# VHH binders against q9c0y8: the designs that were tried, part 20

Target 1, 316 residues: q9c0y8
Amino acid sequence: MSASHPGILHEYTERLVAFELVGKSNVTLTSNVTRSLLLFVGGLGDGLLTVPYVQELVNPLDEIGWSIVQVQTQSSYIGWGTGSLKRDDEDLHKAVDYFLHIGGADFSTRKIVLMGHSTGSQNVLYYLTQSILPNYLIAGIAQAPVSDREAAYQFNGKEKTKELVDWVKAEYLDKGLGNDVLPRSKVENFFGEVPTSANRCIDLTDVRGNDDFFSSDLSADDFAKTFGNLKEISGSTAHSQLILLMSERDEFVSPSTDKAQLLNRFRESIRPTTSNSSLSGIIPGATHNVGPKSSPEALKWLINQLITALRSFIDQ
Key: E = the ipSAE of ESMFold2; O = the ipSAE of OpenDDE; V2 = 0.75 times the mean of E and O plus 0.25 times the DockQ between their complexes.

## First folded at step 13 (VHH; framework vhh_vobarilizumab_d1)

Design y5 (at its last look DockQ between E and O 0.93; V2 from the best seeds 0.71)
Fold by ESMFold2, look of step 13:
Structure y5 (fold): chain B 316 residues (1-316), chain A 121 residues (1-121)
Amino acid sequence: as target 1 above (316 residues)
Amino acid sequence: EVQLVESGGGLVQPGGSLRLSCAASGFTFSDYYMAWYRQAPGKGRELVARISSGGDTYYADSVKGRFTISRDNAKNTLYLQMNSLRPEDTAVYYCARGRFSMARGSEYDYWGQGTLVTVSS
């Protein structure tokens, strides 16, 4: 239902905000400089309060001394159509930098977990494998790490998706027009009404496009370049933990996909192997965003898994 | 503008067959994925089968192996071949046009009026 949500709106860089939801304790990231946080990034089309389970995490996390913070990036809402995974990563690094310093100068002891939903899962994997990691980013959590390309195959067809890709390459990329917005009539059945650049289309729909981390037809060598390449935490002898949480009833995933097998393929590719969390799994009865059509047990399972993970990071 | 018109329903005995058709007009049929849904008395609509714009198919478990969805893009027509019909298949069957976007997933924006299929001895 519509409601007011108590919290703090942080401007973490010019024009970009993050919303810290405040739980029953009233403790915040500014009132306790060592309080840890779950930094949450949604998927395509998401923004503040659009992923329904986030609000339900506030008090469980608060009870164990964690804040949950929802990040708005340049890609939030309809901005993703002209964005990129790299631009998202730059925004997320600014958000992390902000929260490491909030509440005082030079503190460096709070722990940060980066959690992503849907294409936010690509943000998490990219962050852990392509970027220099701050010494307090201790884990990434990817909920519903799904292939955008294979979703397009499921609904538009593999050959029609390849035809779009070939057309965009010929008419835009080969002509140096990668930043140009595509005609709505050509992409409506892939991206709806969201203005979408040629580069963004290729990132999402081409085989091994820049967002193409989770497709089931990728090889072990492909996964080795991503899952197998987690970066060391700067100033530490360890690597971030990676937790993968698939939704059992994910409507973006083809019914023919064996989720357990695919999850195992992702996990077997994780390097170093010590980053392969035993807390990864399939959320029973969950839809893509663990919304109201999910079975009643789905949210409880998710909360228990997250609490188990976050407690373990305090004890390290 | 968009129209979906089902036909081919009727009364059939258990074990029988029917072929449903859905005539589509007012849009570029070959660009859209299409589905058959059904609604039994006192129940909500449920997916029966779906076919992508490229011809890939998906079936509900309850009908897999008995029903076949197909499309004829030259005639702008969607079909459902229903074999080995059971009393539980009794329902109004609806043709639906699907829209997909990566941000919002799948939705159905146009529905036909439905055609009644009754399976009884």
Scores: ipSAE 0.575, ipTM 0.782, lowest interface PAE 1.4, mean pLDDT 91
Fold by OpenDDE, look of step 15:
Structure y5 (fold): chain B 316 residues (1-316), chain A 121 residues (1-121)
Amino acid sequence: as target 1 above (316 residues)
Amino acid sequence: EVQLVESGGGLVQPGGSLRLSCAASGFTFSDYYMAWYRQAPGKGRELVARISSGGDTYYADSVKGRFTISRDNAKNTLYLQMNSLRPEDTAVYYCARGRFSMARGSEYDYWGQGTLVTVSS
């Protein structure tokens, strides 16, 4: 069903916007300098309100003093095909900076949590670990972290995926043509109708590509380079919390994969250990986006888990 | 026009074997992953087996070791070899074409009419 959603559209850059969904209290980030926010970033193909559970978070979060803001980046909708985690990270940092200062707020008053769905999880992890820009997040939440590479293995096949990678490397990357868009006829089975650059293809499908954070075949050393390298919060010696929320029935994850074990492998790799939140878990009965095909309890579980997490951050 | 036509179903005794076929037409068969689903009376449709475009296979636990999914791209045909059949395997079996993209995930956009498999003594 189509619906209207009250909110505030923020221009956090000259060309990019973020939408603050306003709850029943009508309290906004602009009117309250101490108001905390959950900054939400979707995955590949996502834009505003394309993740179904986002709108369901508005009032529950509002009740506990949190706004939810959905950020649009250059990668939103079909922009991801020519994007990168680095570019995304730059956009997200601009958003964070904007929201830390609107209404006269400063870095010490407003708490910001970045929540990513699907490939948004890569954004979260990248922000907290690999970004060369300062970290201003009290926490990151990765919802439905999945391996795009292994998803490709599942449906296209491991060998076909490898063939694609090898071809792209040989025909584009080795020739300095990483920014060229690949022929649709060659990559449609992977990326659909989205124009996809050679670089982005490799990011998403190559072993230890730039987006390869959550693959089950990665080593402990690989995880140490990502999960194991959370950055300090800028201006402090503290580290952000990292919460990982996997979907129990995530269709992007092979049914043969032990999700609980995989989650544990991620968690065990988190450094410092204090950043490993006990609130990480598997959303019961949830499809990838916790959508309509999920069990009825899935959304409730997610909401409760988020509320618990967000309350804990206010007390810090 | 995309078409999937199943065949090979029938009545078989427990412990028996059947081979199902799905004839595909109207699309480049080799570019798509395919799957077999089944629906027993009073139950929901469930995944039996899946095969990637590249030939990687997945099986439901209930059929592992007994069923084999395969494809012949030259013949545009999907197969399900079912051995050691059990009464609980009784169902209408459906062939399905899958679509995948990283942004949209996986979905089955075309289904066959189904073929009935009855396992009974």
Scores: ipSAE 0.747, ipTM 0.887, lowest interface PAE 0.6, mean pLDDT 96
ESMFold2 (binder alone), look of step 13: mean pLDDT 85; pTM 0.862
OpenDDE, look of step 13: ipSAE 0.690; ipTM 0.863
ESMFold2, look of step 15: ipSAE 0.531; ipTM 0.766
ESMFold2 (binder alone), look of step 15: mean pLDDT 85; pTM 0.863

## First folded at step 14 (VHH; framework vhh_vobarilizumab_d1)

Design m1 (at its last look DockQ between E and O 0.01; V2 from the best seeds 0.00; counts 0 for: pae O 10.1 > 2, placed apart)
Fold by OpenDDE, look of step 14:
Structure m1 (fold): chain B 316 residues (1-316), chain A 121 residues (1-121)
Amino acid sequence: as target 1 above (316 residues)
Amino acid sequence: EVQLVESGGGLVQPGGSLRLSCAASGFTFSDYYMAWYRQAPGKGRELVARISSGGDTYYADSVKGRFTISRDNAKNTLYLQMNSLRPEDTAVYYCARGRFSMARGTEYDYWGQGTLVTVSS
């Protein structure tokens, strides 16, 4: 059902906005320098309020002194088709910078946690591994980290996916046409109506493509390049925490995949080991986006887990 | 031991003035950013003003033109001159020590106990 949500629309950079959902306390990031921030990034196709559990987090987080902000990047909605993790990362850095300082806050007063859903999990991991982190970004939360490549295998078939990859490489990448948009007639089954660049196609569907973080067929060495490469916090030897929250009934994960085992493989790869949070786990009864088809306890579990995590971060 | 001790708070009428002082000790005062924060009852802490080691100042919009932050490095003292005080300025005012880095910005690592400013008729 359609509903209105109180909040503040922020222009965090030119032509991009983020929406701060305001809870019952009416406290905002602008009005309180000690207000901490959960910065939320959706997955492919997501924009504002497209992930159903986001609005359910507002009041629980508000009660513990946290605001939730959903950021819109250039990749939001259909923008991901021509995007990249690098581009997303740039947008997210701008957002983080903006929200750090609004209201006169700084890194001594405000903490930021980055949370990603689905492909947003790649954004989170990318953010944590590409550069030294500011000391106010203390953790990343990857909710429903799934392999886009393996999802394609599941829904379109492994062989067809490979054929697509090979074709795109031959006809576009090898010719220096990586930025060209692929014909819809050739890729509609994979990407729908979203204009998708050759590069983006490869990022999402190629083995060890730029977005290939969570595939079950990746090696320990592969995971070491991502999970094993969390960067230090600026001015400290400390590292951000990484929390992985898989959905038990994630429809994008093959039924043949042991999710618990896969999660363990991810966790075991996290370096430094101190960044491996004990709060990682599987959301019971949860579909990919913890949506209405999830068990009733799924959302509650997620909320409680987040609250526990966020409280722990403030005490650090 | 680093110490920050605020003074100068009190009761004042609207439109009145107060001058807060923060006596710093235990560190080289001149090397640090300093700031004033305030916290009103039931509200969050907010930045009022900050001053760099070199004397660059920043003010919250709510106090611009009314408040002046200054420092006397020889006396290891931070000041906040508050003019044209309003009831909404009622708060506990805190002195904070900050350190600047290009990578992280300004970090505040020590705080005073605060001094209460009450603006009331």
Scores: ipSAE 0.008, ipTM 0.291, lowest interface PAE 10.1, mean pLDDT 93
Fold by ESMFold2, look of step 14:
Structure m1 (fold): chain B 316 residues (1-316), chain A 121 residues (1-121)
Amino acid sequence: as target 1 above (316 residues)
Amino acid sequence: EVQLVESGGGLVQPGGSLRLSCAASGFTFSDYYMAWYRQAPGKGRELVARISSGGDTYYADSVKGRFTISRDNAKNTLYLQMNSLRPEDTAVYYCARGRFSMARGTEYDYWGQGTLVTVSS
C-alpha cells in the first residue's frame, strides 16, 4: 500500500532507527509512559514498510493503547547476508532497552512484545531462548515461523542444497574463511544478488545451522533446546508468552507439510508449559506475509488474534 | 537470452494422453525450478505442476495422479505427461521458469508462448 505514514523516527542506537507509527489518538510512547508497544522485526530483505500488514495494525492497536514500532537492524534490507541471529539479537536488545526508558517509562509500567515475520520469527525465538542478554519482553509473536533450509529444499532440491553446504564447508569454513562473501554464481539461486558470507550460508542452509529452528525434520530433542528453553523475565519468576502464527497458504512451506501438525509439535515443546499461548494458530487464507494475495479474511483474523493477546497483557 | 518453447499440444479425445515438451535455452537449466501453467478461455492462469531444480515435484489437486512433470537437465527440456485427459483440461499450456531466493521469494520470470491442448469428443 502506498501512503504517507505519520510517526516518530527513533534513533535507538547510533545509526539504527525504529519507526513508531502514530494512530488516530495521536498518543505516542513519549507522550504516555504507560503506553505499551509491539516491536516488529521483518524477515530477510525486509525493512521499514515492506511487510504489508504492519500499517493495518496501527489503529487497532492504538484503540487498545498500544503502539506498533518497526525496527531497523543491521540485517535490514540486504545487510542480513553478512549478519547473524546473534548480531540481530544485540540490535534488538538495544531497541528494547531504548523503548523501555523513553518518556520516563520502565519495565514495570511499559509492556513490550517482540513480533517477528518470517526470519524475524527466528529473531523472536533466539531472543527468548538463546540470547545471553536480559529478557524484558512480556511476549514474543512469531508470524510465519518457516524453515529457510526446507524452502531451499523445496525450490532447489535437497541434494543440491547439501552439495552447496559441503562445498562451502570445504572451501571456506575448513580454511578459516567463514566471514568471506561467497561467489554470486554459486549462491544466486539461494540468496539472489545479496552478498552472503560463508557463515551466513551455513546458518541458513545446513541441518541444525544457527537459523534452523523450524524445520519439520528436526527432532523433539532439537525443539527442546529452543522452544523448551523460554527464559524468565529478568527480575521475575514469570516467563514470556510465545504465540506462533502460521500462514495457511505460505508459499515457502512445502505443500506436503501438515502445518497443523508442525505447529502442534512446536507448541508441545514449549517450556515452561505456561508460556504456550492458546492464541497460536494458522491464519486462514494467508500467504507468507499476509499480503494482497491472501483471502480478505486473513488480515481480520490476524488483527483479532493480536488484539486479544495484547489486551490480555494489560490485564495481567 | 532466455527462451522457452512449448510443443506437443493438440486435439485428443477424453481419456487420451498427450506429452508436452518445453525446450529451454539461454540459461543454466539445472539451476532453476520449472512449472507448467494452463489458461482456459475466460479464466486466469492456473498452476498445473512444478518441479524443483533438484527434481522434487508438486501437482495441483485437479491433475494429481493423471499428470507427471519431469525434466531432462542434459537436454534442457521440461516435460508434462498428461494421461486420462478430461474436457476440463482444455487450455493453453505454458512453460515457466521459476526464480527463488530467500530474500526475494518466488516468482516466474520467463514464460513460453504456450501450446494448445483441446480435449473433446
Scores: ipSAE 0.511, ipTM 0.753, lowest interface PAE 1.6, mean pLDDT 92
ESMFold2 (binder alone), look of step 14: mean pLDDT 87; pTM 0.870

Design m2 (at its last look DockQ between E and O 0.01; V2 from the best seeds 0.00; counts 0 for: pae O 6.5 > 2, placed apart)
Fold by OpenDDE, look of step 14:
Structure m2 (fold): chain B 316 residues (1-316), chain A 121 residues (1-121)
Amino acid sequence: as target 1 above (316 residues)
Amino acid sequence: EVQLVESGGGLVQPGGSLRLSCAASGFTFSDYYMAWYRQAPGKGRELVARISSGGDTYYADSVKGRFTISRDNAKNTLYLQMNSLRPEDTAVYYCARSRFSMARGTEYDYWGQGTLVTVSS
């Protein structure tokens, strides 16, 4: 299915763009300094409009004074194979900075919520935990936070995954070749056609790798390093809200995993506790990306949850 | 301790001019975006003008061509030259800082106590 979407393509930094989807009101971030934005970052493989529910958020958000912007980072599409959370974070900071000021806006007039899908959830958490947050970044939303490592276990097997990790460590990392791209013939089952660096492989598939935030076998101490380490808002003792939205039918989560319990473990680890939003939950009937195979109520639930969240943030 | 102290407000007739100053201390002034805001009675605070560390300026449409924001980094002072003042410019004017970084965006703000500008015949 093909469709056209009205919007504004922004060059938020050199060689990188973000797409502001424009709703029925035709109000844009450029035309209204009081317009707030939901900055959306996809997961591995995602680019513009690759997450199906994004376009469905446009008008509902528009009605409440929010724009949705989908950012392309260097990791977009196949770029993630040679990327890192650090690199992504740098790109996202540039995007946030750009959109904060566009149209003459200021931190006093515009608020920003960062929303990530799938591995974009790692980006969200990374963003919220690496540095003191600006006062205009009021929340992060992690939709479908899943363990890439455990997904690999599910699809490729735990043993084979470990073998891969061990091999990469021995043949690349231990030799200082972390930036080298792994041979496709060796890693195709894991990463497909995406050129993937040794470092990125380890980030995604190693126990406590750099991207290992959401694995069910992680300890409370592990979660404390991520969920438990949300940074303060600059100039304030306040912290951004973190909303976790898991998909009930997430195909990347093992059927043996109790999602409710796992979500609870995540939430319980959030520090400060005031950042633990009551709006976290499980999207009923939703596949990973809340796509067409989801139950009809899944998208509606997501939209309503987001609207509720975004309204609450502005009212604070 | 970060401190911003505004001065220069007062009563002026329509068409008159005022120059506001904001003395900054307690931080490296040159590293920060600075801004003037104003709040009229019964209204919300609004951005009047902003100036980057590099001297880039922004003005609200309502003050374009009439107001000029400037800074003297050597004196740690922010200025707002207000010309052709109108009754609708009546407000408490606030000085604010916001540190800018490409890597981190805009940081938190500090505010002065404000200075009252009254434009009345």
Scores: ipSAE 0.042, ipTM 0.312, lowest interface PAE 6.5, mean pLDDT 92
Fold by ESMFold2, look of step 14:
Structure m2 (fold): chain B 316 residues (1-316), chain A 121 residues (1-121)
Amino acid sequence: as target 1 above (316 residues)
Amino acid sequence: EVQLVESGGGLVQPGGSLRLSCAASGFTFSDYYMAWYRQAPGKGRELVARISSGGDTYYADSVKGRFTISRDNAKNTLYLQMNSLRPEDTAVYYCARSRFSMARGTEYDYWGQGTLVTVSS
């Protein structure tokens, strides 16, 4: 419950931090040795120490020369309600730039992997599809890449969600009020108590809204614009690997959704095809965040997949 | 103002059946995700079943195949049909109104006072 966690708090840009957890070796990204990092971004409502499996990754990654770093963005905690994928991406680029220059010496062999949980998966996919990547950013990992819109359909109903979307467009977007916070009474069954802008509501709940990457009713042409648009690594003919890890018992996914089929549709759409990692899969027995309600083997499976991937990037 | 009133609990033999009802008032029932929870002596509350306004259901593994959650939006009433009852089903059963949040998932913001179900010979 309450605990102290040893690590280094990095201020990667003014007023935003990333927390590097320290493992048993006591080696960190600021040590005078080569060390790689898994840069981790959580989902809506997340911040430092909120995703339970992150702490369990510290020592396994430390054993293979990797640090795990948790990123705080402007969207952390309740900040997401008035944010956007674009703003998140700007924060993440600042974090990556910071970690390319840390350590006081040239650590040109450092590798960076960007990992996201839940809506952090949208952050990962967005990051990989916008611009040429530095040769140190070699992979993205998306854990629980779930549709926010289809979660709203499952819990609130498809027609009620469409009614909200239509109302927000008519009363806010069409009137130039996209940045205005919506009345709580209209949105409390979608966003709880988090102040949420009209733009953010549409991003998350509209068909093909800006966050709508993972919905099962999207077409192959829709996926081609995202999964099919991974950018190359600078100075190489290679591209970053994309690893997709769905949770078998994800409570945000409708029982009517065939997760294996949906995962296959995502993977088939990945371009270039060489970015389509064979390490993608469904975490057996896992809940959304691979937390304590998961089957005992779920966390072990996740750790093994991550270690396999990260080792392969060192040996390349 | 918001009220959830459970009924239908009682003493039943193993293998028997009970049907619980929850009368709701003070809010637009059809807009909300509803659930049944239970609390056995010395244990915390555990989810039994939940149902969306559109009829999508979820059941705890311990009750799947034996219990059925349903709702009548016209009567503002939530139901739990409990079949093949076992002694371990003995608990106080609570009706709950759910608030969904994309950031946190299901959050329950109103609870009934509960109805006792005892399964023993």
Scores: ipSAE 0.336, ipTM 0.701, lowest interface PAE 2.5, mean pLDDT 90
ESMFold2 (binder alone), look of step 14: mean pLDDT 87; pTM 0.881

Design m3 (at its last look DockQ between E and O 0.01; V2 from the best seeds 0.00; counts 0 for: pae O 8.4 > 2, placed apart)
Fold by OpenDDE, look of step 14:
Structure m3 (fold): chain B 316 residues (1-316), chain A 121 residues (1-121)
Amino acid sequence: as target 1 above (316 residues)
Amino acid sequence: EVQLVESGGGLVQPGGSLRLSCAASGFTFDDYYMAWYRQAPGKGRELVARISSGGDTYYADSVKGRFTISRDNAKNTLYLQMNSLRPEDTAVYYCARGRFSMARGTEYDYWGQGTLVTVSS
């Protein structure tokens, strides 16, 4: 299916763009300082309009005074193979800064919510936990936070994954070759055709790797380092809200995993506790990306949940 | 109590001029950024101009070269000189108090009641 989407392509930094989807009102971030934005970052493999529900959010958000912007980072599409959460975070900071100020907006007039899909959820948590947040970034939304490591276990096997990790550590990391790209013949089953660095491989597949936020076998102490470490808002003792939205039929989560329990474990780890939103939940009938194989109510639920959240943030 | 009171709005012909004033009280005026915003009917609020405590100015592209923001710290008054007015400048104009920090940028915490500027033939 092909379609055209009205919007504005922004160059938010050198060689990187973000697309503001424009709704029926035709109001844009450039023309209205009071317009807030949902800044959306996809997961591995994602780029512009690769997550199907994004386009469905445009008008509902528009009606309540929010724009949705999908950002391209250096990790977009196949770039993630040689990327890192740190690099992503740098890109996202640039994007946030750009969109805060366009149209003559100010900290008091525009609010920003960061939303991540899949591995974008790691980006969200990373963003919220690495540095003091500006007062205009009021929340993060992690949609379909899943363990890449456990996904690898599911699809490739735990033992084989471990073998890969051990091999990469021995042949690359221990030799200072973490930035080298792994041979496709060795990692194709894990990463497909995407050139993947040794470091990135370890980030995604090693126990307590840099991206290992959502694995079910992590301890409370592990979760405390991520969920439990949300940073303060600049100039305030307040913290951003964190909303976790899991997909009920997430194909990347093992069928043996109790998603409700896992979500609860995540939520219980959130610090401060005031950042734990009551709006976290499981999207009913939703596949990982709430795509066409999802139940009809899944998208509606997501939209309503987002609208509720975004309204609540502005009313605070 | 912090107060901002705008004045000077009114009806003017295209190409005409107006000077808005914002009388500030209840705080040390010299320590704050000040700004003018405007909101046209059916549109969102937009920044028109801002001025730092030290007198550094910024203008929206739409008013650059036509409007001048200034301040008299001795009088605790903010001004907006509007020249070459256009129908699209029709809006309620608001003055706002802002504070700047490197960490938080400029945040505006108090607003005036606004003054209506109508540019029409």
Scores: ipSAE 0.014, ipTM 0.323, lowest interface PAE 8.4, mean pLDDT 93
Fold by ESMFold2, look of step 14:
Structure m3 (fold): chain B 316 residues (1-316), chain A 121 residues (1-121)
Amino acid sequence: as target 1 above (316 residues)
Amino acid sequence: EVQLVESGGGLVQPGGSLRLSCAASGFTFDDYYMAWYRQAPGKGRELVARISSGGDTYYADSVKGRFTISRDNAKNTLYLQMNSLRPEDTAVYYCARGRFSMARGTEYDYWGQGTLVTVSS
């Protein structure tokens, strides 16, 4: 069904918007300059209202004084095919800067949590490890931090994925054609109908490509460069918390992968160790996006984890 | 036209074996992952086994160790070898073609008509 969703559309930079969904209290980020926010970024193909649980978070978060904001980046919908994590990160920094200053105050002290779903989890980890953080970004939450490369291995095969990578390197990258869009016939089983550049293909499918943060065959040294490299919050010696929420029945994760063991490997690599949240876990019965094929209790579990985390940030 | 045609079903005694085949046509078989599903009377379809375009396999717990999925890309044919059959394996078995895209996820866009397997004394 079509529906309308009450909220505030923010133009946080030229031609990019974020949508603040309004809960029952009618309190907003503009009506209360210290109100905290969960800034949400989806994965490949996502845009406004495409991740099914986001709408269900509005009222639970509102009840504890948090707004949820869905951010559109240049990579939203089909834009990701010619984008990059770096471009996404630049968009997200502009969104964070916007929300730190709205409501007419000279400076806002609101708390900001950045949450990502799927490839949005790469956005979260990239933000926390590659950028100088503002004082008010207190946590990152990664829901379904899955490997795009290993998903391709699972469905297309490891050797076929390597053959694509080798071909793209030889025919495009080695010829200086990294920004060229690949022929659909070569990539439709990986990227579907989305126009995809040679660089984007390599980012997503090559071993240690720029998006390759969550593959189970990466080493402890690989994880040390990412999970082990959380940056200080700007103007502070504090660091953000990192919460990792895997989906128990994630269809993109190989059945041979021990999710609990993989989650533990990610968590043990987090530096500083004080950023390793005890609220990380596996969402019982959840599919990749915690959608309607999930067990009935999956969404409730996710909401309870998020409420627990967000309350802990306002209680101190 | 994409077509998937199952064969090899029939009546078999408990403990027996059957081999199912799925003849595929109208597409580049090598490029797709394939699956066997089954539907018992009064129940929904359930995954039995899946095989990637590169030959990597996955099995439901209920059939692991007894069933073997395989593919012959030269013959455009998917197989399911079913050993140690039990009465609860009684179902219509379907061949399915899978699509994968990083943006849209996984789906099965074409299904065969099914072949009946009955395991009874």
Scores: ipSAE 0.539, ipTM 0.776, lowest interface PAE 1.4, mean pLDDT 90
ESMFold2 (binder alone), look of step 14: mean pLDDT 86; pTM 0.857

